# Designs tried in a protein design chat: VHH binders against q9p7j3. Part 242

Target 1, 174 residues: q9p7j3
Amino acid sequence: MILPLFPETQVHVFVYENVSNCAAIHEQLISQNPIYDYAFLDAATILYKKQVYSAIIRALEDRRDEQMKTKTIHSEVILSLSPKTEISSAFRQFSMTKKSKNIVVVKIDSKLTEEEEFERLDKLVEGNRVEFSDEELQKLIDFKVLKKNYKLDPSTLENPLASILSSIALRGYS
Below, E stands for the ipSAE of ESMFold2; O stands for the ipSAE of OpenDDE; V2 stands for 0.75 times the mean of E and O plus 0.25 times the DockQ between their complexes.

## First folded at step 18 (VHH)

Design hc8 (framework vhh_6qgx_2; at its last look DockQ between E and O 0.95; V2 from the best seeds 0.76)
Fold by ESMFold2, look of step 18:
Structure hc8 (fold): chain B 174 residues (1-174), chain A 122 residues (1-122)
Amino acid sequence: as target 1 above (174 residues)
Amino acid sequence: QVQLVESGGGLVQAGGSLRLSCAASGFTFSDYTMAWFRRAPGKEREFVAAITYEGDDTFYTDSVKGRFTISRDHAKNTVSLQMNSLRPEDTAVYYCAAATYDMGTPVEYDYWGQGTRVTVSA
């Protein structure tokens, strides 16, 4: 997967439901195992494909412009999902935790096809892959979490896309 | 200014114990995940143990599980590594490190101490 705005950058996004080994993944992340160099997101925080793509685009724009706030492009994606600029808050709000049941996994700068990247990732994640689609994401979202993360008005929760995308695009400019 | 200062290293006989301490200053201690790494002669720096910023979880590399215990003291802003049943292969310089998050990506440890030497003689 290549985003039109960044034609030299291969990106893959995977969704897993019913993940049983988030605690084991946590151990690998805290010990800095490079095999786990992905962004691991809690699917309860992701409602739309465009939400993820907008965060990826924002992270890639900040890398291009030498404005990244974090050390890696994957950590920058996690920051870019947040409407605010504080790194630790973004990770607390959007990252997979030991209690997560469903996850979204992002790989940027992949040198592999989607199927090849999936084969690697599937050895690391114990769960069931589902399609990266708005239909599947809407089954996994927690709307209370979404409302809190993006400070959505109860009335706008019916169709919050524009508010979410604006938050991602405008973070740090207000 | 952020400062991590290790202490407690020294010479000890195999089978003995040491307690390492890391005094932290210049940041809110409860907001950071703390870790110990070590570098043995002729080897790369390796992960030893970590404790999350609220103290809910501890993590250990396999070779030290059951022998080493990481803990923290909120009143003193210190993290400690109790090292029991020491072996010659535990000989290394031990480093304290801190990170502002502990999940989502491989953890980025932003702050490091100067290290304290541990030598375990046969």
Scores: ipSAE 0.673, ipTM 0.846, lowest interface PAE 0.9, mean pLDDT 89
Fold by OpenDDE, look of step 18:
Structure hc8 (fold): chain B 174 residues (1-174), chain A 122 residues (1-122)
Amino acid sequence: as target 1 above (174 residues)
Amino acid sequence: QVQLVESGGGLVQAGGSLRLSCAASGFTFSDYTMAWFRRAPGKEREFVAAITYEGDDTFYTDSVKGRFTISRDHAKNTVSLQMNSLRPEDTAVYYCAAATYDMGTPVEYDYWGQGTRVTVSA
């Protein structure tokens, strides 16, 4: 897909459930395998499509403004999901782990169609692809983790999206 | 200031053993995944081994599996690479590296040592 504010940047987002090889993916990431040039998120931490898009937009804005805190656009996406400025904290909060079962995969600056990108990614991820929608994400979310990551309380639970988006947008501003 | 200082390199015969050590300072050692890379003459730098910040997971490139062992000592802020059954193709400059994160994306290592030369003769 193309984001209106970044028409020259093609973005793809995929959701996988029942992933069996997250540990193997981890091994590839730590060894810097360039084929794995994605952002791998734990689906248990993602509730809305707009949450993911907001993080992507934030990352792209940081890149545009030469204000990236991480080295790659994909790592910046992971950082951008977090209200915290600490990179290690953000990754521990939102990144796929070897124990993850469901994941959201983000590709920035893709040169391929969505279907072509899926064919590549499908060779790397051993799981079932599901639709990238709020409905499917809501089936995979861990609300305890979500509340912890964004410090949601009863007053903000009425509209968690607004709180999440504000946290993403205002990261580093206090 | 951050420092990674490698030691233990040298000349060894094929089939021999060598233990590399990397002393880290200037950052919170326990928060970083540590790794070894190597660069052979005329080749690109390649991943060799890594150990997570908690030390509970280790990773190896296929060519060194069963021969090399990575370990870390949090009390001494050191990471080591025990290299057994060395081969001429293991000849390279070996670098110690540290990363603040190790999941989600291909890992970008924040800090690098100057390297220690390992030469394995036939």
Scores: ipSAE 0.713, ipTM 0.874, lowest interface PAE 0.6, mean pLDDT 94
ESMFold2 (binder alone), look of step 18: mean pLDDT 82; pTM 0.835

Design hc9 (framework vhh_6qgx_2; at its last look DockQ between E and O 0.90; V2 from the best seeds 0.84)
Fold by OpenDDE, look of step 18:
Structure hc9 (fold): chain B 174 residues (1-174), chain A 122 residues (1-122)
Amino acid sequence: as target 1 above (174 residues)
Amino acid sequence: QVQLVESGGGLVQAGGSLRLSCAASGFTFSDYTMAWFRRAPGKEREFVAAITFEGDDTFYTDSVKGRFTISRDHAKNTVSLQMNSLRPEDTAVYYCAAASYDMGTPVEYDYWGQGTRVTVSA
């Protein structure tokens, strides 16, 4: 897909449930296997498509403005999901771990079609692909984790999307 | 200033053992995943082993599994690589590295040592 604000950057997002090899994927990431050049998110921390898109846009803006806090665009996406400025904290909050069961995978600067990218990624992830939609994400979310990550309270739970987007957008501007 | 200082390299015969050590300073050691890389003559740098923040997980490249053991000492701010059953193909400069994160995306290591040379003779 193409984001209107970044027409030259192709982005793909995939959702997998019941992933059995998160530990193996983690091992590949720590060993810097380049074929795993994605952002792997824990689906338990993602509630909305717009949450993911907002993080992607924030990361792309940071890159555009030469203000990235991390070394890669995918790591910047992970950081951008967090209201915190600490990189390690953001990764602990939102990244896939060896204990994850459901994941959201983001690819930035893809040269492939969505289907081609899926075929490549499907060789790496052992799980079931589901639609990238709010409906499917809502089935995978852990609200306790979500509330913790974004410090949601009863006053903000009425419109959690607005609160999440504000947190992402205003990170570092407190 | 951040420093990673490797030691323990040298010349050893095939089948022998070496223990590399890396002393870290200038950053919060317990917040970083530590790793060893190596670069053989004429080859690209490759991952060898890593140990997570708290030392609860270790990772190894396939060619060193069962022979190499990575460990860390939080009290001394050191990471070690015990290398047993060394082979000529293990000959390389070995580098210590530190990363502030170890998940979510291919890991980028923030800090690097100058390296220590390991030579394994046939």
Scores: ipSAE 0.879, ipTM 0.943, lowest interface PAE 0.4, mean pLDDT 95
Fold by ESMFold2, look of step 18:
Structure hc9 (fold): chain B 174 residues (1-174), chain A 122 residues (1-122)
Amino acid sequence: as target 1 above (174 residues)
Amino acid sequence: QVQLVESGGGLVQAGGSLRLSCAASGFTFSDYTMAWFRRAPGKEREFVAAITFEGDDTFYTDSVKGRFTISRDHAKNTVSLQMNSLRPEDTAVYYCAAASYDMGTPVEYDYWGQGTRVTVSA
């Protein structure tokens, strides 16, 4: 897809469940294999499509404004999910780990259609693709993790989306 | 000020061994994944081995697996690379590197040493 504010930037988001090879992907990331140039997120931390799109938009805004804190747009997306500015904490909280079972994968600046990008990614991930939708994400979320990552309390649980999006938009200011 | 200082390089005959060391300072060593990379003459820097901050898991490029062993000493803030059964193809400058995270994207190594030269003669 194309985001209206960033018409030159094609973005794809994929969701996989029952992933069996997160440890193998981890090895490729450590060795800096460039064919793995995606953002690999733990689906247990993602409840909404808008959560992911808000982080993507924040990362793209920071790139446009030359305010990125990390070296690549994909690493900046991972940072942008966090309410905090500390890079290593954001990665530890939101990234896929070798123990992850379900993942969300983001590709920014894609030169491929969604289906073409999927064909490439499907060679790298051993799991079952599901739709990127709030309905599917709701099945994969760990609410205890979500509450911890965004410091949600009982008063914010009635509308957690607004609190989460505010945290992403306001990082560094409050 | 972050410093990574490699040592232990030198000239060795094929089939021999060397042990490289990297002394780290200026950051919380136990929070970082440590790695060795190398650059052979005329080639790009390539990954050799890594040891994670969480669990001390180790990873090796295929060409060194079974011959090289990475280890770290948290008390001395050092990472080491034991290189056995050396081949002329292992000739390179070896660099120590550190990353504050090791998941999510291809890893961005934030800190690099100046390198130590290893020459393996036939």
Scores: ipSAE 0.762, ipTM 0.883, lowest interface PAE 0.7, mean pLDDT 90
ESMFold2 (binder alone), look of step 18: mean pLDDT 84; pTM 0.858

## First folded at step 19 (VHH)

Design ia1 (framework vhh_6qgx_2; at its last look DockQ between E and O 0.94; V2 from the best seeds 0.87)
Fold by OpenDDE, look of step 19:
Structure ia1 (fold): chain B 174 residues (1-174), chain A 124 residues (1-124)
Amino acid sequence: as target 1 above (174 residues)
Amino acid sequence: QVQLVESGGGLVQAGGSLRLSCAASGRTFKGYAMGWFRRAPGKEREFVATISWRGSATFYTDSVKGRFTISRDHAKNTVSLQMNSLRPEDTAVYYCAATPGYAIYHTADEYDYWGQGTRVTVSA
């Protein structure tokens, strides 16, 4: 996929459910294995496609403006999901863990087609690929975690998308 | 209440220039992307340009690239559209719009707030 705001950058997003090897993936991420050069998100924290794309755009904008806070564009995507400036908090909030069951995987600067990238990623993830859609994401979300991560209250829950997206954009600017 | 108010429209000859401005009142649009749409006579509303909240990312429809420039002033809580080398086909009512976060799809339904519009007429 090409985001119009960043036409020179190809991005891919994949969703996996019932992943059996999250612990193994997590170990590879800790080891900084270059084969695992993706952003691995806990699907329990993602409610909307626009949430993910907004984080991607925020990260790409940070990179373009030379204002990245993390070392890699993928880690910046994870940070960009968070309303908090603390990198450790962002990772705790949104990154997959050894206990994750469902994940969202983001690839930035891909040179491959979506299908080719999927074939590559499918060798790393032992789970079932599902459609990247709001409908599928809503099946995987933990609303308690979502509410906590974005400090959603009864007033913002009427339009949680707007609140989430604004939080992503405003991180570090409040 | 929230209000977007466009200004700067008018009659101009082909090849001329106009600068549209959109001022927000009632609230700030911190964390909101801003955009411009237009509706020509007998046509559907179409996307023209968008700018991120930060103001460093922009996107234009193909027909206005190189001629129009969208900009944002955070201090004044405004967004502007500089229109150069205007053509008769640019004749339309121009609308200011706001969407939380980032504009991704650049469709009208993505934007939550709209102005009343300002008319731009370009004569041949």
Scores: ipSAE 0.894, ipTM 0.938, lowest interface PAE 0.5, mean pLDDT 95
Fold by ESMFold2, look of step 19:
Structure ia1 (fold): chain B 174 residues (1-174), chain A 124 residues (1-124)
Amino acid sequence: as target 1 above (174 residues)
Amino acid sequence: QVQLVESGGGLVQAGGSLRLSCAASGRTFKGYAMGWFRRAPGKEREFVATISWRGSATFYTDSVKGRFTISRDHAKNTVSLQMNSLRPEDTAVYYCAATPGYAIYHTADEYDYWGQGTRVTVSA
């Protein structure tokens, strides 16, 4: 997929449910194994496709403007989901952990088709791929986590889209 | 009260220029992307241009690229569209619009707030 705002950059997003090896993946990420060069997100934190695309666009905007705060574009996506600027908090709140069960996986700057990237990723992730769609994401979200991460009040939690999306764009400019 | 109000439309000969302005009132649209759409006679609204909240990410439909420039001014809470080298095919009602976060798909359905439109007529 190419996002029109960044026409030189191919991105792919995958969703897996019932992942059995998050602990192993987590160890590979800590070890900085280049085969695992993706953003691994906990699906419990993701309600909308637009949430993920907005974080990707924010990370790409920061990269183009030389305002990235993290070492890689994939870690910048994780930061960009957060309404706050603190890197460690963003990773704690949004990143896949060894205890995660469902994940969203982002690849930026891919030189592969979606099918080719999936074949690579499927060797790394032991779980069931599902469609990247609002319908599937809504099955995997933890609304208590969403409310906490974005400071949503009870009425906004029922219709949180604009608040979440504007928070991603505003981070550091409030 | 939240409003988007366009201005700067009018009649211009082909090859000329116009500058459209969109003033927002009732809020600053913090964290919103802004865009311009147009509706030519007998057609549906089509995307023209968008600009991110920070003003650094822009995207234009192919037919206006290189001729139109979108910009925004947070202090004035305005968005502008500088239209150069105008063609009769640019004749349309132009609408200002706002969407939370980033514009992703560049379709009218993405945008939550709309102005009333301003008419631009480009004569041969």
Scores: ipSAE 0.804, ipTM 0.903, lowest interface PAE 0.7, mean pLDDT 92
ESMFold2 (binder alone), look of step 19: mean pLDDT 84; pTM 0.862

Design ia10 (framework vhh_6qgx_2; at its last look DockQ between E and O 0.92; V2 from the best seeds 0.85)
Fold by OpenDDE, look of step 19:
Structure ia10 (fold): chain B 174 residues (1-174), chain A 124 residues (1-124)
Amino acid sequence: as target 1 above (174 residues)
Amino acid sequence: QVQLVESGGGLVQAGGSLRLSCAASGLTFKGYAMGWFRRAPGKEREFVATISWRGSATFYTDSVKGRFTISRDHAKNTVSLQMNSLRPEDTAVYYCAATPGYAIYNTADEYDYWGQGTRVTVSA
């Protein structure tokens, strides 16, 4: 997929459910295995496609403006999901853990087609691929975690998308 | 309440220029992506241009690339559309729009707030 605001950057997003090897993946991420050059998100924290794409755009804009806070664009995507400026907090909030069951995987700067990238990723993730859609994400979300991560209250829950997007966009600026 | 007010429309000859302006009130300008749409006679509303809330990223529909420039002024809470080399097919009512966060799809339904529009007429 090409985001209009960043036409030179191809991005892919995949969703896996019932992943059995999250612990193994997590170990590879800790060891910074280059084969695992993705952003691995806990699907329990993601409610909207636009949430993910907004984080991607935020990360890409930060990279373009030389304002990245993390070392890699994928880690910046994880940070960009968070309303908090602390990297450790962002990772704790949104990154896949050893206990994760469902994950969202983001690839930035891909040179491959979606299908080709899927074939590569499918070798790393032992789970079932599902459609990247709001409908599928809603099946995987933990609303308690979502509410906590974005400090959603009864007033913001009327339009949680707007609140989430504002949090992503204004992190470090509000 | 949020209000978007467009200005700068009018009659212009082909090859001429206009600068549209949109003044926003009732919202925090920062954190909102801004966009321009237009509706030509007998046609549906179409996307023209968008600018990120930071003002550093822009996107244009193909037909206006190289001719139109979108910009924003945070101090004044305004977004502008500089239209050069205007063509008769640019004749339309131009609408200012705002959406929280980022514009991803550049579809009308993605934008939450709209102005009343300003009419641009380009004569042959």
Scores: ipSAE 0.904, ipTM 0.945, lowest interface PAE 0.5, mean pLDDT 96
Fold by ESMFold2, look of step 19:
Structure ia10 (fold): chain B 174 residues (1-174), chain A 124 residues (1-124)
Amino acid sequence: as target 1 above (174 residues)
Amino acid sequence: QVQLVESGGGLVQAGGSLRLSCAASGLTFKGYAMGWFRRAPGKEREFVATISWRGSATFYTDSVKGRFTISRDHAKNTVSLQMNSLRPEDTAVYYCAATPGYAIYNTADEYDYWGQGTRVTVSA
């Protein structure tokens, strides 16, 4: 997929449910193994496709503007999901952990088609791929986690998308 | 109460230029993407351009790329569309629009706030 705001950058997003090897993947991410160069997100924190795409766009805009705060574009996506600037908090709240069961996986700057990237990723992830769609994401979300991560109150919970998207766009500016 | 008001439309000969402006009131569009759409007589609204809230990321429909420039001024709470090398095909009512966060798909349904439009007529 190519996002119109960044037409030179190919992006792929995959969703896996019932992942059995998150601990093994986590170990590879800590060791910075290059074949695991993706953003691995806990799907319990993701309700909307637009949430992920907005974080990707924010990360890409920060990269172009030389305002990235983390070492890689994939770690920048994780930070960009957060309404707060603290890097360690963003990773704690949004990244896949050893105990995660469902994940969203982002590849930025891919040189492969979606199908080719899937074939490589599928060798790394022991789980079942589902569609990257709002319908599938809402089955995997933990609403208590969403409310806490974005500090949603009852009125904000009635229209959470706008509040979440504003938080991603305004991180560091509000 | 949120209001978007476009200005700068008018009649211009082909090859000419116009600068459209959109002033916002009742909401500061900090954290909002802004866009321009247009509707030719008898047609549906079509996407023209979008700009990120920080102003650094832009995208244009192919037919205007290289001729139109979107920009924004946070201090004045405005967005502008500089339209150069105008063609009769650019004749339309131009609408300013805003949505929280980023515009992703370049579709009208992404945008929550709309202006009333300003008419641009490009004569041969």
Scores: ipSAE 0.745, ipTM 0.879, lowest interface PAE 1.0, mean pLDDT 91
ESMFold2 (binder alone), look of step 19: mean pLDDT 86; pTM 0.882

Design ia11 (framework vhh_6qgx_2; at its last look DockQ between E and O 0.94; V2 from the best seeds 0.88)
Fold by OpenDDE, look of step 19:
Parts: structure tokens; C-alpha cells; sequence
Structure ia11 (fold): chain B 174 residues (1-174), chain A 124 residues (1-124)
């Protein structure tokens, strides 16, 4: 996919459910294995496609403006999902863990087609690929976690999308 | 109440310039991307340009690239559209719009708030 705000950057997003090897993937991420050069998100924390795309755009904007807070564009995507500036908090909030069951995987600067990238990624993830859609994401979300991550209250829950997206954009800005 | 108010429209000859401005009142649009749309006579509303909340990322429809510039002033809580080298086909009512976060698809339904519009007429 090409985002209009960043037409020179190709991005791919994949969703996996019932992943059996999250612990193994997590170990590879800790060891910074370059084969795992993706953003691996816990699907329990993602409710909307626009949430993911907004985080991607935020990360790309940070990179373009030379204001990245993390080492890699993929880690910046993870940070960008969070309304908090603390990197460790962002990772705790949104990154996959050894105990994750469902994941969202983001690839930035891909030189491959979506299908080619999927074939590559499918060798790393032992799970079932599902459609990247709001309908599928809402089946995987943990609303308790979502509410906590974005401090959603009864007033913001009327329009959680707007609240989430604005908080992504406002991170680090008062 | 949240309100977006456009200004700066008018009659101009082909090749001329106009600067549209959109002022927000009732609330700030912190964390909101801003955009411009237009509706020409007998045509559907179409996307023109968008700018991120930070103001460093922009996107334009192809027909206005190199001629129009969208900008944002956080201090004044405004968004502007500088229109140069205007053409008769640019004749339309121009609308200011706001969307939370970032504009992803740049479709009208993505934007939650709209102004009343300002008319731009470009004569041949």
C-alpha cells in the first residue's frame, strides 16, 4: 500500500491469529535478528486500520523530520501507537509478547509486492492470516487493554476512533 | 460549538491568485489533520489538499500540484490554501475540513468537521 502523505514509501500490514510461535518470534526480536525487520504488534491492542496507518504516518513523519525517538522505523511505529512518550511504555502497551496469540505485522519500505512479502513473512509466523480490516481487528481486540492504553472514558468511548487518532498525533505535544 | 469558517474567495482572472483561509472557533483542532475540498458546478465534491497536524506532511490532488500550497498556523488556529496560476476549471466552492489524526484516504467521509465554503470564480 502507498499512503498519499508518503507516496515514495510502500507499506504492508498483515494480521495473524492463533499464532503458536510468538515466544520464538519474540526471542528473535530481542536478539535483533534482521530477518525479523518488522513491527510486531499485539492485535489485542489494535481496533482500527486507521490506528495502524496513523502510527505508520506518524513514524514516517518523524523520520522525515529527523525526529525519530527510536532506532528503527518499525520501533518508531510501535512508539507512535502510544499516547505516551516513554518508549518502554509504548512497547509494553503495543508490542507483541511471548504470550501474544494474535498479532499485527507492519513492514515499512518494502521492495516486494504484498504477496511476496506475505510469502516471506509466512515463513516466520506460525498462524492463520486474516484480512487486515476493522471487522477482523475487532474480533481480536481486548477492550480493557485498549481503554487502558488510550485512557478512554465514557465520553471518549462515544467516538473512540477520534480519540485514539488524535492521541497518536499529539504524542509529545501538550 | 465547533465551527470552521472559510474566507478569501472571490472573482479572479485566469492566471491570477487567491489565498483562502480557514479559521477554527469553538475548539482547537489539536491532533487533527486539516484539508481542503471543492465542488465545481454540476460536479461532485473532490479532494484538493491535506496537511498533517504537525504541518510538515502535505498531499495534493494532481490537478493542483505545483499551483496550490496548503499551510497551517497553529498560533492562529488556521489553515490556508494559496492558489496560484488559477484556471477556469478551478472554479468551485472551496470547503475547509478537519479529521482526527492523519488523513489516510482523503475521502470526504473521512473528515468529521466542515466549513460552510467560500466561492472561487476564475474567469477566462
Amino acid sequence: as target 1 above (174 residues)
Amino acid sequence: QVQLVESGGGLVQAGGSLRLSCAASGRTFKGYAMGWFRRAPGKEREFVATISWRGTATFYTDSVKGRFTISRDHAKNTVSLQMNSLRPEDTAVYYCAATPGYAIYNTADEYDYWGQGTRVTVSA
Scores: ipSAE 0.908, ipTM 0.945, lowest interface PAE 0.5, mean pLDDT 96
Fold by ESMFold2, look of step 19:
Formats: sequence, structure tokens, C-alpha cells
Structure ia11 (fold): chain B 174 residues (1-174), chain A 124 residues (1-124)
Amino acid sequence: as target 1 above (174 residues)
Amino acid sequence: QVQLVESGGGLVQAGGSLRLSCAASGRTFKGYAMGWFRRAPGKEREFVATISWRGTATFYTDSVKGRFTISRDHAKNTVSLQMNSLRPEDTAVYYCAATPGYAIYNTADEYDYWGQGTRVTVSA
């Protein structure tokens, strides 16, 4: 996929359910293995496709404007999901952990087609790929986690999309 | 009450320029992207341009690229569309719109708030 706001940048997003090797993936991310150069997100924190795309666009906007706070574009996506500026909190709240069961995986600046990127990723992730869609994401979300991460109150919980998306764009710019 | 109000439309000869403005009231649209759409007679509403909350990421439909410039002013809570080198095919009602976060798909249905429109007529 190419996002119109950043037409020179190819992006792929994959969703896996029932992932059995998150601990192994986590070890590779800590060791900074270049084969694992993706953003690995816990699917329990993601309700909407637009949530992920908005975080990607925010990260790309910050990169272009020389305002990135983290070392890589993929780590910047993780930060960009957060309504808060603290890097450690964003990673704790949104990134895949050793205990994660379902994940969303983002590749930015891909030189590959979606299928070619999937073939590489599928060798790394032991789980079942599902469609990147609001329908599938809704099956994997933990609403208690979503409410906590975005401080949603009863008035926003029936349709939290606007609150979540504006928080991503507004972070650090009150 | 939340409103978006466009101004600056009118009649202009081909090759001329016009600047549209959109003022927001009732809220400041913190964390919202803004966009311009247009509807020519007998046609569907089409995307023209979008600008991010920060004002630094923009996208334009191909037919206006290089001729139109979208900008925004947070202090005045406004968004503007500078339209240069106007052509008769730019004749339309122009609408200001707002969507939370970023405009991703450039479709009308992703925008939550709309102005009433301002008429632009470009004579040959």
C-alpha cells in the first residue's frame, strides 16, 4: 500500500493470530537482528485499520520534519500510537511482548510486494495470518486495554475512533 | 454549535487566481486534518486537497497539483486553498471538511464535518 500523504513510501501491514513464538521474536528484536526490522504490535491494543495507518503517517511526518524521538521508523510507529510523549510507556503499552498471542506487524519503506513481504515474514512468525481489516481486529482487541491506553470514558466508548485518531495526531502539540 | 464556513468564492476568468478560506467555530479541531472537496454540476463530490494537523503533510488530486496550495493557521482556526492558473473545469462548489487524525483514503466518507460550500465559477 502507498499512503497518499507519503507517496514515495510503500507500507505493508499484517495481522497474525495465535502466535506461538512471540518470545523468540522478542529476543531477536532486543538483539536488533536486521531480519526482524518491522514494528511488532500487540493486537490487543489495535481496534481499527485507521489507528495503525494514522500512527504510520504520524511517524512518517515526524521523520520528514526531523522530529523523530526514537532510533528507527518502526519504533517511531510504536511511539506514535500513544497519546503521551513518554517513549517507555508507549512501548510497554503497544509493542508485542513475550506473552502476546496476536500481533500486528508493520513494514515501512518496503521494496517488496505485499506477497513477497509476507513470504519473508511468514518464516519468522509462527501463527495464522488473518486479513488486516476492522472486522478481524475487532476479534482480537482487548477493550479494557484500549480504554486504559486512550483514557476513554463512557461518552466515547461506543465510537472511540475520533478520540483515538485525534490523540495520535495531537501528541506533543496541545 | 460546531460549524465550518467557507468564503472567497466567486467568478474569475481562466488563468486567474482565487483564495478560499474556511473558518471553524464551536471547536478548534485539535488533532484533525482538514480538506477541500468540490462538486461540479452533474458530478460526484471529488477530493481536492488535504493538510495534516501540523500543516506539514499535504496531498493534492492530480488535476490541481502545482496550481493549488492548501494551508492552515491554528491561531485563527482557519484553513485556506490558494487556487492559481484556474481553468473552466475547476468550476464547482468547494467544500471545507474535517476528519480526526489524518486523511488516509481521500474519500468524502472519512470526513465528519462539512461546510455548506462556496461557489467558484471559472469563465473561459
Scores: ipSAE 0.804, ipTM 0.904, lowest interface PAE 0.8, mean pLDDT 92
ESMFold2 (binder alone), look of step 19: mean pLDDT 85; pTM 0.866

